# VH-VL binders against Glutamine--fructose-6-phosphate aminotransferase [isomerizing] (glmS), part 4

Target 1, 141 residues: Glutamine--fructose-6-phosphate aminotransferase [isomerizing] (glmS), of Sulfurisphaera tokodaii (f9vpa4r286to426)
Amino acid sequence: VIEEIKNAERVIVIGAGTSYHAGLYFSIELNRLGINSLPVIASEYYNVRSKKGDLVFAISQSGETIDVLQGIRMMRNSGAKIISLTNVIESAIARESDYKIYMRAGPEIGVAATKTFTTQLASILFILSVLKKENLKKMEK

## First folded at step 12 (VH-VL)

Design y2 (from x3 with light chain S97Y)
Fold by ESMFold2, look of step 13:
Structure y2 (fold): chain C 141 residues (1-141), chain A 123 residues (1-123), chain B 110 residues (1-110)
Amino acid sequence: as target 1 above (141 residues)
Amino acid sequence: QLQLQESGPGLVKPSETLTLTCTVSGGSISSRSYYWVWIRQPPGKGLEWIGHISYSGRTYYNPSLKSRVTVSVDTSKNQFSLKLNSVAATDTALYYCARTFYGDLYGSAFDIWGQGTLVTVSS
Amino acid sequence: QSALTQPASVSGSPGQSITISCTGTSSDVGSYNLVSWYQQHPGKAPELMIYKVSNRPSGVSDRFSGSKSGNTASLTISGLQAEDEADYYCSSYTSDYTWVFGGGTKLTVL
């Protein structure tokens, strides 16, 4: 997954609600690392033109967020590759993605043990830390 | 607490246009978190999704009604509306406005409903 | 007319468990975890009981549970009570970017 992010012409980060805010943070940090990135509110996906060379990073805790699903379908039909960040292995968004990242830290034991915005941020921070380590190697050359 | 209230005529003649309005109170129709929905229920029958609209005016319609239906939003009045053209007796139903939740908590579920308004198509 | 098939009626005695089925296709129930269930008492608007297959909204009794296997979703009501007598509808998202309802099931508590 790291190589796909590094090699993309543009990383489109799509999410809804709190997932959009996590995606906005990711997109800002990607741009700081020199990776061209565009954050997208999922309900506004129809205003975004994608093409081959774009990588779409879709954030949905449940993997069933309808506007995210509609957005990745449109962008995939335009030639983009799709990476999903979800908590549910067989969700619609995960099944329709080219690459899948799962946030699950462990089994959900009860109704009060739900995944939160902080779990999405933790996954994003891990990805960013790997990208930063790779970028530091290039600076040392 | 957010509430939905349908308003419009109880009786419409065949071939005329039915117009219903749903007023949103206790919340904003401009919220990016929700979609605004029309659903109907013919007497003694089940529920039928008619269509819905996002805050930005994007519409989604039941294919069986798409040629006759228009849903619109008026953010200045905090309202959304249903227009159904060329009505017939089969359009007699209890019409509900509803809200669906955009994000992961409710998905495509309809979590808040209006009281419903009965519309009879008859001469 | 409905895209989802439910039994027309189901009955049970107080204290029993009953299950209402909702059968769709691979283009709706089978492909998406976006099945919801609604309870409707006579003269009232429907009320959301289950969403995303198996989640209960706040305020819904834990006697209500949902599940899915293949193209069929199920609503189970345990500890059946007289007040559970109502019409029940399932709903699902479809690959055509639409929502469909089942035809409804009348639950009778004997």
Scores: ipSAE 0.007, ipTM 0.635, lowest interface PAE 9.0, mean pLDDT 82
Fold by OpenDDE, look of step 12:
Structure y2 (fold): chain C 141 residues (1-141), chain A 123 residues (1-123), chain B 110 residues (1-110)
Amino acid sequence: as target 1 above (141 residues)
Amino acid sequence: QLQLQESGPGLVKPSETLTLTCTVSGGSISSRSYYWVWIRQPPGKGLEWIGHISYSGRTYYNPSLKSRVTVSVDTSKNQFSLKLNSVAATDTALYYCARTFYGDLYGSAFDIWGQGTLVTVSS
Amino acid sequence: QSALTQPASVSGSPGQSITISCTGTSSDVGSYNLVSWYQQHPGKAPELMIYKVSNRPSGVSDRFSGSKSGNTASLTISGLQAEDEADYYCSSYTSDYTWVFGGGTKLTVL
């Protein structure tokens, strides 16, 4: 996962609702690290023109968000690789991803997702911490 | 609380165009969390999905009706509409507008329905 | 676009439990956990009873439950009551980015 992010020409972070906001944060932080990234609202996936070399980071609690699923399918068809962050094992989005990350946050039942959002952020922060460490190592060489 | 209400002529002649409008109240049609859907039910028969449109104007239609169906949104009026061309007797049905939520937590389902409007195709 | 397969009718006595099946394909029911169930009383609009296979909207009785195995979804109504007499429809999202309904099931409470 980390290598894919590091080697990607561009990281497209896609999500809906609360997951999009988590993705927005992730995208911002990636750019701060010098990794070209853009956040995408899932409902507007069709406005993104992906290509080979792109990496799609899909965030979906349920793993069944249809616009996220449609988005990653379209982007995959263009040659992009797919990493997913979901809360549900073997969800549709997870099954169609090259790399799968599971939040393991337990069931989310609230309309306003809080538990899964915090877990998403935790996962994102962990990824970012690893990327930062790798970046430091590169600077030391 | 969001409510939907269908409106349009209850009678349409064969070969003419059926036009219906759904008025959304208690919420914005520009919400990014929902599709706006048309469903019909012939008298004494089951439900048939016609098509939907998102806030961005993206549309999907039932393949059996695709060539005759147009769904559109008027954000200024907080409405979305259905046009069905070249109607026949088989298009006689109760027409419902509905909302489909497709959010991250909740899967696609028609959670809010209008009361329906009967459209009869007759000479 | 073919309809999902439901039994034409089911019946039960008050207090009993009944199950309505909804059989689709790997392109709809089998592809997603996006099956929903609707109750329709005569002269009324359908009402959402179950979404995403097994979730109940607020206000829906806990007597209604849903499940799925393979390409078949099921609606179970426990503690059957007279007011449960209605038509029931299943629906699913499809891999073709459409929705499909079942043919409907008439539930009679004896």
Scores: ipSAE 0.721, ipTM 0.900, lowest interface PAE 0.7, mean pLDDT 93

Design y4 (from y1 with heavy chain S54Y)
Fold by OpenDDE, look of step 13:
Structure y4 (fold): chain C 141 residues (1-141), chain A 122 residues (1-122), chain B 110 residues (1-110)
Amino acid sequence: as target 1 above (141 residues)
Amino acid sequence: QLQLQESGPGLVKPSETLTLTCTVSGGSISSRSYYWVWIRQPPGKGLEWIGHIYYSGRTYYNPSLKSRVTVSVDTSKNQFSLKLNSVAATDTALYYCARTFYGDLGSAFDIWGQGTLVTVSS
Amino acid sequence: QSALTQPASVSGSPGQSITISCTGTSSDVGSYNLVSWYQQHPGKAPELMIYKVSNRPSGVSDRFSGSKSGNTASLTISGLQAEDEADYYCSSYTSDYTWVFGGGTKLTVL
């Protein structure tokens, strides 16, 4: 996962609702690290033109968000690789991803997905921490 | 609470265009959290999904009806509409408008109108 | 678009548990956890009873439960009551980006 993020020409972070906001944060932080990243709200996936070399990071608590699924299918068809962050094992989005990350936050019933959002952020922060460490190592060489 | 209400003519002649409107009250049609859906049910038969529209105007249709169906949204009136061209007797049905969950919450038709009967007859 | 397959009718006595099956394909029920169930009384609009296979909306009795295995989803109604007599429809999202309904099941409470 980390290597894919590092080697991507562009990281497209896609999500809907609360997951989009988590993705937005992730995208901003990636750009701060010098990783070209574009946040995409799932309902507007069709406005994005992806290509080989792109990496799609799909965030969906349920793993069944329709527009996210449609988005990653379109982007995959263009040659992009797919990493998903979901809360449900073997969800539709997870099954259609090259790499699967499960947040294991337990079931989310509330409309306000506070629990899963927090878990999403935790996962994102962990990924970012690893990326930052690798960047520091490069600077020391 | 959000409510949906269908309106339109109850009688349409064959080959004419059926036009129905769904009025949304108690909430905004411009919400990003839902699709707005048309479903029909012929008398004594099952349910058939016609199509749905997002607030942005993005639509999806039943393939069997796609060539004849147009769904539109009017955010200024908080309404969305169904047009079905070249109607036949088989289009006689109770027509429902409904709302569908969007996003991680899930997808299902959680709110329905009461339905409006449309009869296709000469 | 072919409908999901449901039994035409099921029956049970008050207090019993009944199950209604909904069989689709790998392109709908088997591909997505987006199966929903609806209850329809005569002359009324359908009411959502289960969404995303096993979730109940607020206000729906806990006597209603849903599950899925492979291409078949199931609705179970426990502690059957007279008021449960109705038509029940399943629905699923499809790989064609559409929605499909089952043919419906008439539940009779004896």
Scores: ipSAE 0.657, ipTM 0.886, lowest interface PAE 0.9, mean pLDDT 93
Fold by ESMFold2, look of step 12:
Order: C-alpha cells, then sequence, then structure tokens
Structure y4 (fold): chain C 141 residues (1-141), chain A 122 residues (1-122), chain B 110 residues (1-110)
C-alpha cells in the first residue's frame, strides 16, 4: 500500500470522531513528507470534490461507519481509489475498498474507546515510518 | 442532557400541509456528529422512518414519502421541522423526532422525543 | 427501502429465554452490521436496546443480546421478566442510504 500512497496526486484521509483525529495527524505528517494530503471529517464528506488520481484513506475500526461509507462511495464514483484501515474483515467499508489494511485491536472495553484510537495510531505510525525510511534511502543515493 | 420535544397541530384537514417542529434542548443542533430524524407510528401499527437532516441542510428521505416531505433546520432557533404536503387519513400517526449518530460507536436512534399525535380528519 | 419481517407475536414464561427474528435482504441486514433493536412499552417512545447487531447501550441489561446470520438478525431475551412485555422493533441501514424498520413483535410474558 506504500506504493499507492507515494504515487497518489492527493491523499484524502477520512474518519469520524477519534478516527478523524488519527487521520488528521496522518495527513499532517504526509504533508510534511511532501505528500499532498487533505483530512476530511466524515460527516462533511459532501463538501469534498474528488477525482481520478486521488487516493482515499478511510479509517473505521468497525468498518461500518456510515458517514465514512457514504464518503468513500462518492469519492470512488468520482474515480478515486480507496484504502481502508479497519479491524473487521468483510465489513461494508472493507468490501468497498480497493486495498484493505487490518489492525489487530482487542475488544473495546472502555466507554472512551481509547484502545481503538491507539491501534489506529500505531498502524499510522508504522506506515509513516516506512515512508520516512524510503526518503532517507533516496537522500543517501 | 439532550432532550427533543415535538410541537405542532394535533388535527389537520385532508389535502392540507402538516408542519411539525422539534426543539433541541440541553445541546446544540449544530453538530458534526448527529443527524436529526423524523419517525412516525400510525395508531396500533409499526414505526416508519420519514427522513433526517444534517445541520448544514443535507437531507435524506424515505422514497415512499419523498414527493411530499420536506425536512428543514433552523440552527438559530435550535430546531428542525417536518413539512408533509397533501395529507390523507393514512398520515394519521404519532410523530417522533429523534437523533442518530453515524460513528464507530453506534448507528441507531438513541434519543427520542415523547411523540405528538397528528390526526387527519375532515 | 425494504420492509424487515418480524413475527407478529411471541410469548414466554418468566425465567425462560425467547428469540425474536428480523429478516431482511442482502441489501440491508445481509450487507450491513447496522441492525438495531427497540423496546416500546404502551404509551411510551421506543428505547434503544441493541445497536450494531450485538452491542448494548449503557444501562441495558445483559439479558438482552443480539446476533445475525445471513439476512436474519435475532434479539434474545433471557431470564424473561414481566417488565419485558412490550413491542420490539428491529431496524437496518440499506444500500439506498435509508433506514427501514421491521413490522414489530408483541412480546407477551405469561
Amino acid sequence: as target 1 above (141 residues)
Amino acid sequence: QLQLQESGPGLVKPSETLTLTCTVSGGSISSRSYYWVWIRQPPGKGLEWIGHIYYSGRTYYNPSLKSRVTVSVDTSKNQFSLKLNSVAATDTALYYCARTFYGDLGSAFDIWGQGTLVTVSS
Amino acid sequence: QSALTQPASVSGSPGQSITISCTGTSSDVGSYNLVSWYQQHPGKAPELMIYKVSNRPSGVSDRFSGSKSGNTASLTISGLQAEDEADYYCSSYTSDYTWVFGGGTKLTVL
């Protein structure tokens, strides 16, 4: 999936609630790496104009977040490719994505959903570390 | 503690327009997390989703009612409204306003008003 | 967009378990893990009992549980009590960006 992120004209990162905050962090760090990125609050997906060449990075632990699902449908219909970060195989969001990343979150126990956020962040940090490592290789050569 | 309260006429004549208002208290209608919903229940019968609105004005409607229904929001009054045109006896029902949330934690109608009975009769 | 099918009534004795079914299609119950269940006592507004197929809101007894197989969702009430006597409705999200309800099930506690 690293190749898709590197080659995208723009990475649109969509999520709701705590997933939006994880996505906002991801988008900020992508921009710092020179990758054009736009964070999107899922409930505001209607305001986003997408096109072919865009990559949508959809964050939903359950894979059933309706605003995310509706957003990726609209953006896919406009020609974007979809990567999902979810913990549920065969969820609606996963089924409608071109590429799927599954995080291994344990059962959600707390009302604050803190474990969900930390596993999302861990997956994001891993992706960022790989992207940063590839930048360092180019600088040395 | 968020509460929803329906208001409007209890009696409407056939072919007229039904207008109901839902007042949101204990919270703001201007939320990126919630949708504001109308649901009805004919006497002795089941529930029917009418439609819902996001505070910016984006709406979704039951296809069977779409030709007659308009849902609107007034953020300055913290209210949203239902307008149902050309009512008939089959539109007699308890009308509820409700809230729904489309996040990872839930997608269901979690807060309901008390309901207001609307009778369509000549 | 599509009606969900529930039995019209179900009954059970105190202490027993009962199950209420909710059958939809591949375009609603079958495609989405977005089934919810509502309890409605006479003269009262519905109350959310189960969401996302099997999750209980805070304050709902663990006697209530939900599941889904194929196009059919189920609500199970264990340890049946007199106050469980009510109407029960299921609801599902659909492929057409809409919500549908089941016809309702009257639970009678004998």
Scores: ipSAE 0.442, ipTM 0.815, lowest interface PAE 3.0, mean pLDDT 87

## First folded at step 13 (VH-VL; from y4 with heavy chain F101D L105S)

Design a6
Fold by OpenDDE, look of step 13:
Structure a6 (fold): chain C 141 residues (1-141), chain A 122 residues (1-122), chain B 110 residues (1-110)
Amino acid sequence: as target 1 above (141 residues)
Amino acid sequence: QLQLQESGPGLVKPSETLTLTCTVSGGSISSRSYYWVWIRQPPGKGLEWIGHIYYSGRTYYNPSLKSRVTVSVDTSKNQFSLKLNSVAATDTALYYCARTDYGDSGSAFDIWGQGTLVTVSS
Amino acid sequence: QSALTQPASVSGSPGQSITISCTGTSSDVGSYNLVSWYQQHPGKAPELMIYKVSNRPSGVSDRFSGSKSGNTASLTISGLQAEDEADYYCSSYTSDYTWVFGGGTKLTVL
């Protein structure tokens, strides 16, 4: 996962609702690290033109978000690789991903997704911490 | 709270075009993550999904009706509409408008109108 | 598109538990955890009872539960009450980016 992020020409972070906001944060932090990243709200995935070399980071609690699923399918068809962050093992989005990350936050019921949002951020922060460490090592060489 | 209300003629002649409008109140039709849906139910029969439209105008239709169906949205009026061309007696049904949340917390028809009966008769 | 398969009717006595099946294909029920269930009383619009296989909307009784195995989803109603007498429909998302309904099941409370 880390190597894919580092080697990507562009990291497209896609999500809906709360997951989009988590993705937005992730995208901003990636850009701060010098990694080209574009946040995409899932409902507007069709406005993004992806290509080989792109990496799609899909965030969906349920792993069944329709627009996210449609988005990653379109982007995959263009040659992009797919990493998913979901809360449900073997969900539709997970099954269609090259790399699967599971939050293991337990079931989330209702409109308020506080639990899953915090776990999403925790996962994102962990990934960012690893990226930062690797970046520091590179600077020391 | 968000409410949906169907409106249109209750009687349509064969071969004519059925036009229905759904008025959304208590919320904006331009809200993201929602699809606006048409569903019908012939008298004494089951439910049939007709199609839906996103706020952006993106549409999906039942393959069996695709050639005759057009769903549109009017954000200025906070409405969306159904047009069904070349109607026949088999198109007689109670027509519902509904909302679908395609986000992580939904993905079902969670809000329904009361339905409007449309009869196709000469 | 073909409708999902439901039994035409089921019946139970007050206090009993009943189950309604909804059988689809690998292109709908089998591919997505997007099965929903609706209750419809005579002369009323359908009401969402279960979404995403097993989730209940706010206000829906915990007597209603949902599950899925393979291409078959199930709605279970425990502690059957007279008010549960209604038609029940399942629905699922499809690989063609459409929605499909089951044929409906009439539940009679004896």
Scores: ipSAE 0.802, ipTM 0.919, lowest interface PAE 0.6, mean pLDDT 94
Fold by ESMFold2, look of step 15:
Structure a6 (fold): chain C 141 residues (1-141), chain A 122 residues (1-122), chain B 110 residues (1-110)
Amino acid sequence: as target 1 above (141 residues)
Amino acid sequence: QLQLQESGPGLVKPSETLTLTCTVSGGSISSRSYYWVWIRQPPGKGLEWIGHIYYSGRTYYNPSLKSRVTVSVDTSKNQFSLKLNSVAATDTALYYCARTDYGDSGSAFDIWGQGTLVTVSS
Amino acid sequence: QSALTQPASVSGSPGQSITISCTGTSSDVGSYNLVSWYQQHPGKAPELMIYKVSNRPSGVSDRFSGSKSGNTASLTISGLQAEDEADYYCSSYTSDYTWVFGGGTKLTVL
């Protein structure tokens, strides 16, 4: 997954609601690391022209977020590769992705979706930490 | 809080056009979270999804009705509408407007109007 | 013909558990965890009881639960009460970007 992110011409990060905000943070940090990135609100996916060389990072706790599913289908049909961050094995989004990252957040127990957002951020922070470590290694040559 | 209210004629003649309007109150129709939905229920029968619309105008239709149906939105009036052409007796139904969220926390019809009965009869 | 198959009726006694089935295909129920269940009392609009197979909206009793196996989704109502007597509909997203409903199940509380 790290190599795909580093080698992409552009990383399109797509999510809905709180997943969009996690994706926005990821996209901002990717750009700070020199990786071209575009955050996309999933319901607005028709406004985004994708192409070969693009990597789509799709964020969906359930793996069944319809706006995200429809967005990755359109972008994949235009030649983009898909990485998914989900918490459900064999969900629709995961099945249609080239690469899959699974969260291990538990089910909601009568509480707000804050728990799932925190797990999404933790996964994103881990990915960013690995990318930052690789960046530092290149500087130390 | 958010409420949906259908309005339109109760009686429509065969071969004419049915036009219904749904008024959204207690919230904005211009939302990146929601899609606005038409569903119908013939008397004593089950539910049928007709179609839905995103506030920018993007539509999705039931293939069995697509040739006769148009859904539109007027964001300035906080309304969306259904137009069904060439109606027949089989279009007699209770018509509901509803809301759905295609986002991460939704994907069901969570708010419904009260429904409006439309009878197609000579 | 309804796109999703439900039994026409089901009955149970107060306090019992009952299950209503909803059978689709690999192009809807089988492919997506996007099954929802609606309760409809006479003269009323449908009310969402379960979404995304097993999630309960706020305000819906935890006596209602949902599950799915293969092409069949299930609504289970535990501790049946007289007020549960109603029509129940399932719905699913499809691979054609559409929604389909089951034909409905009349629940009778004996």
Scores: ipSAE 0.509, ipTM 0.801, lowest interface PAE 2.2, mean pLDDT 88
Fold by OpenDDE, look of step 14:
Structure a6 (fold): chain C 141 residues (1-141), chain A 122 residues (1-122), chain B 110 residues (1-110)
Amino acid sequence: as target 1 above (141 residues)
Amino acid sequence: QLQLQESGPGLVKPSETLTLTCTVSGGSISSRSYYWVWIRQPPGKGLEWIGHIYYSGRTYYNPSLKSRVTVSVDTSKNQFSLKLNSVAATDTALYYCARTDYGDSGSAFDIWGQGTLVTVSS
Amino acid sequence: QSALTQPASVSGSPGQSITISCTGTSSDVGSYNLVSWYQQHPGKAPELMIYKVSNRPSGVSDRFSGSKSGNTASLTISGLQAEDEADYYCSSYTSDYTWVFGGGTKLTVL
């Protein structure tokens, strides 16, 4: 996963609702690390033109978000690789991903996805921490 | 609280166009989290999904009705509409407008109008 | 679109548990966890009872539960009450980016 992010020409971070906000944060932090990243609200996936070399990072708690699923399918058809962050094992989005990350936050009940959002951020922060460490190692060589 | 209300003619002649409007109150139709949906139910029969529209105008239709159906949205009036061309007796039904939350917390028809009966008769 | 398959009718006595099945294909129920269930009383609009296979909206009794195995989703109503007498419909998202309903099940409380 880390190598894919590092080697991508561009990282497209896609999500809906709360997941989009988590993705927005992730995208901003990636750009701060010098990694070209574009946040995409899932409902507007059709405005993005992806290509081979792009990496899609899809965030969905349920793994069944319709627009996210449609988005990653379109982008995959253009040659992009797919990494997903979901809370449900073998969800539709997870099954269509090249790499699967599971939040393991347990079931989310209700409209307010506070638990899931917190877990998403934790996962993103962990990934970012690894990327930062890798970047430092590269600078030391 | 968001509410939906169907309106339109209760009687349409065969081969004519059925036009219905759904008025959304208590919320904006321009929300990025919802599809706006049309569903119908012939008398004494089951539910049939007709189609839905996103605020951007992106539409999806039932393949069996696609050639005759147009769903549109009017953000200025906070309404969305259904047009069904070349109606026949089989199009007689109670027509519902509904909302679908397609985000992580939904993906179902969670709010419904009361429905409006449309009869196709010569 | 072919409708999802439901039994035409089911019945039970007060206090019993009943199950309504909803059978689709690998292109709908089998591919997505996007099955929902609706209750419809005579002369009323349908009401959402279950979404995404097993989730209950706020205000829906915990007597209603949902599950899925393969291409078949199930609605279970425990502690059956007279007020549960109604028509029940399942629905699912499809691989064609559409929605489909089941044929409906009439539940009679004896």
Scores: ipSAE 0.807, ipTM 0.920, lowest interface PAE 0.6, mean pLDDT 94
Fold by ESMFold2, look of step 14:
Structure a6 (fold): chain C 141 residues (1-141), chain A 122 residues (1-122), chain B 110 residues (1-110)
Amino acid sequence: as target 1 above (141 residues)
Amino acid sequence: QLQLQESGPGLVKPSETLTLTCTVSGGSISSRSYYWVWIRQPPGKGLEWIGHIYYSGRTYYNPSLKSRVTVSVDTSKNQFSLKLNSVAATDTALYYCARTDYGDSGSAFDIWGQGTLVTVSS
Amino acid sequence: QSALTQPASVSGSPGQSITISCTGTSSDVGSYNLVSWYQQHPGKAPELMIYKVSNRPSGVSDRFSGSKSGNTASLTISGLQAEDEADYYCSSYTSDYTWVFGGGTKLTVL
């Protein structure tokens, strides 16, 4: 999935609520790395025209967020490829994505909202770390 | 305390247009979090989802009713409305407005109006 | 009319546990963890009891629980009380971007 992110014409990052804020951070850091990125509030997905060459990075802990599910369906119908970041194997969003990244988090009910955001950020930071290494290698040539 | 209240005629003649309005109080209809919903219940029968609307004007309809249904929103009045064309006796029902959230914390109809009975009769 | 199948009625004595089933298809209950349950007393609007299969909203008694297996969702009410006597409806999201309801189950507390 790293290679898909590097080679996308644009990375559209979609999420609802707290996941949107994690996605906003990801989008900002992608742009700093020279990767064209657009953050999208999931309920506003109709405001985004996607096309072939776009990569959609969908963030949903449950994998059943309806706004995200409907958004990725619309964007896939317009030719985009979908990467999902979820915590539920075989969830609706995961099943309908082309590439799947699963958050490795245990059940922490007492801090569920905080843990969900922290787990999303940890996954995003790892992806960014790999991308930064790849970008540095490219610059050496 | 957010509340929903249906209003409109209790009696409509066959082939005419039914118009209902739902007034949102104790909160704003202009929300990126919520969708505003119409559901009906024929007497002695179950619930039927009619459709819903996002505050920007995006609509979603039950395919079986789509040809006759229009849902609209007026953010300045904090209201949304249902129009059902060419009504027949089978459209006699208790009509509810409701709210839902398609974010990760929702995905159910969590707030309902009291309902308004509409009878289609000559 | 009803896309989801529920028993027409169930009954139980005070203190007993009962279960109401909601059977759909692989295109709704089977594909999505988006089943909800509503309680409706006579003359009143429906009230959300369970969402996303097994979650209780704030203010709903822990005597109400939900589960799903395959194409069938279940609502269980433990410690049955007189005020539980009502109609109960299930609902599910579908692969066609729609919502469907069950036909309803009348619960009688003996």
Scores: ipSAE 0.467, ipTM 0.800, lowest interface PAE 2.5, mean pLDDT 87

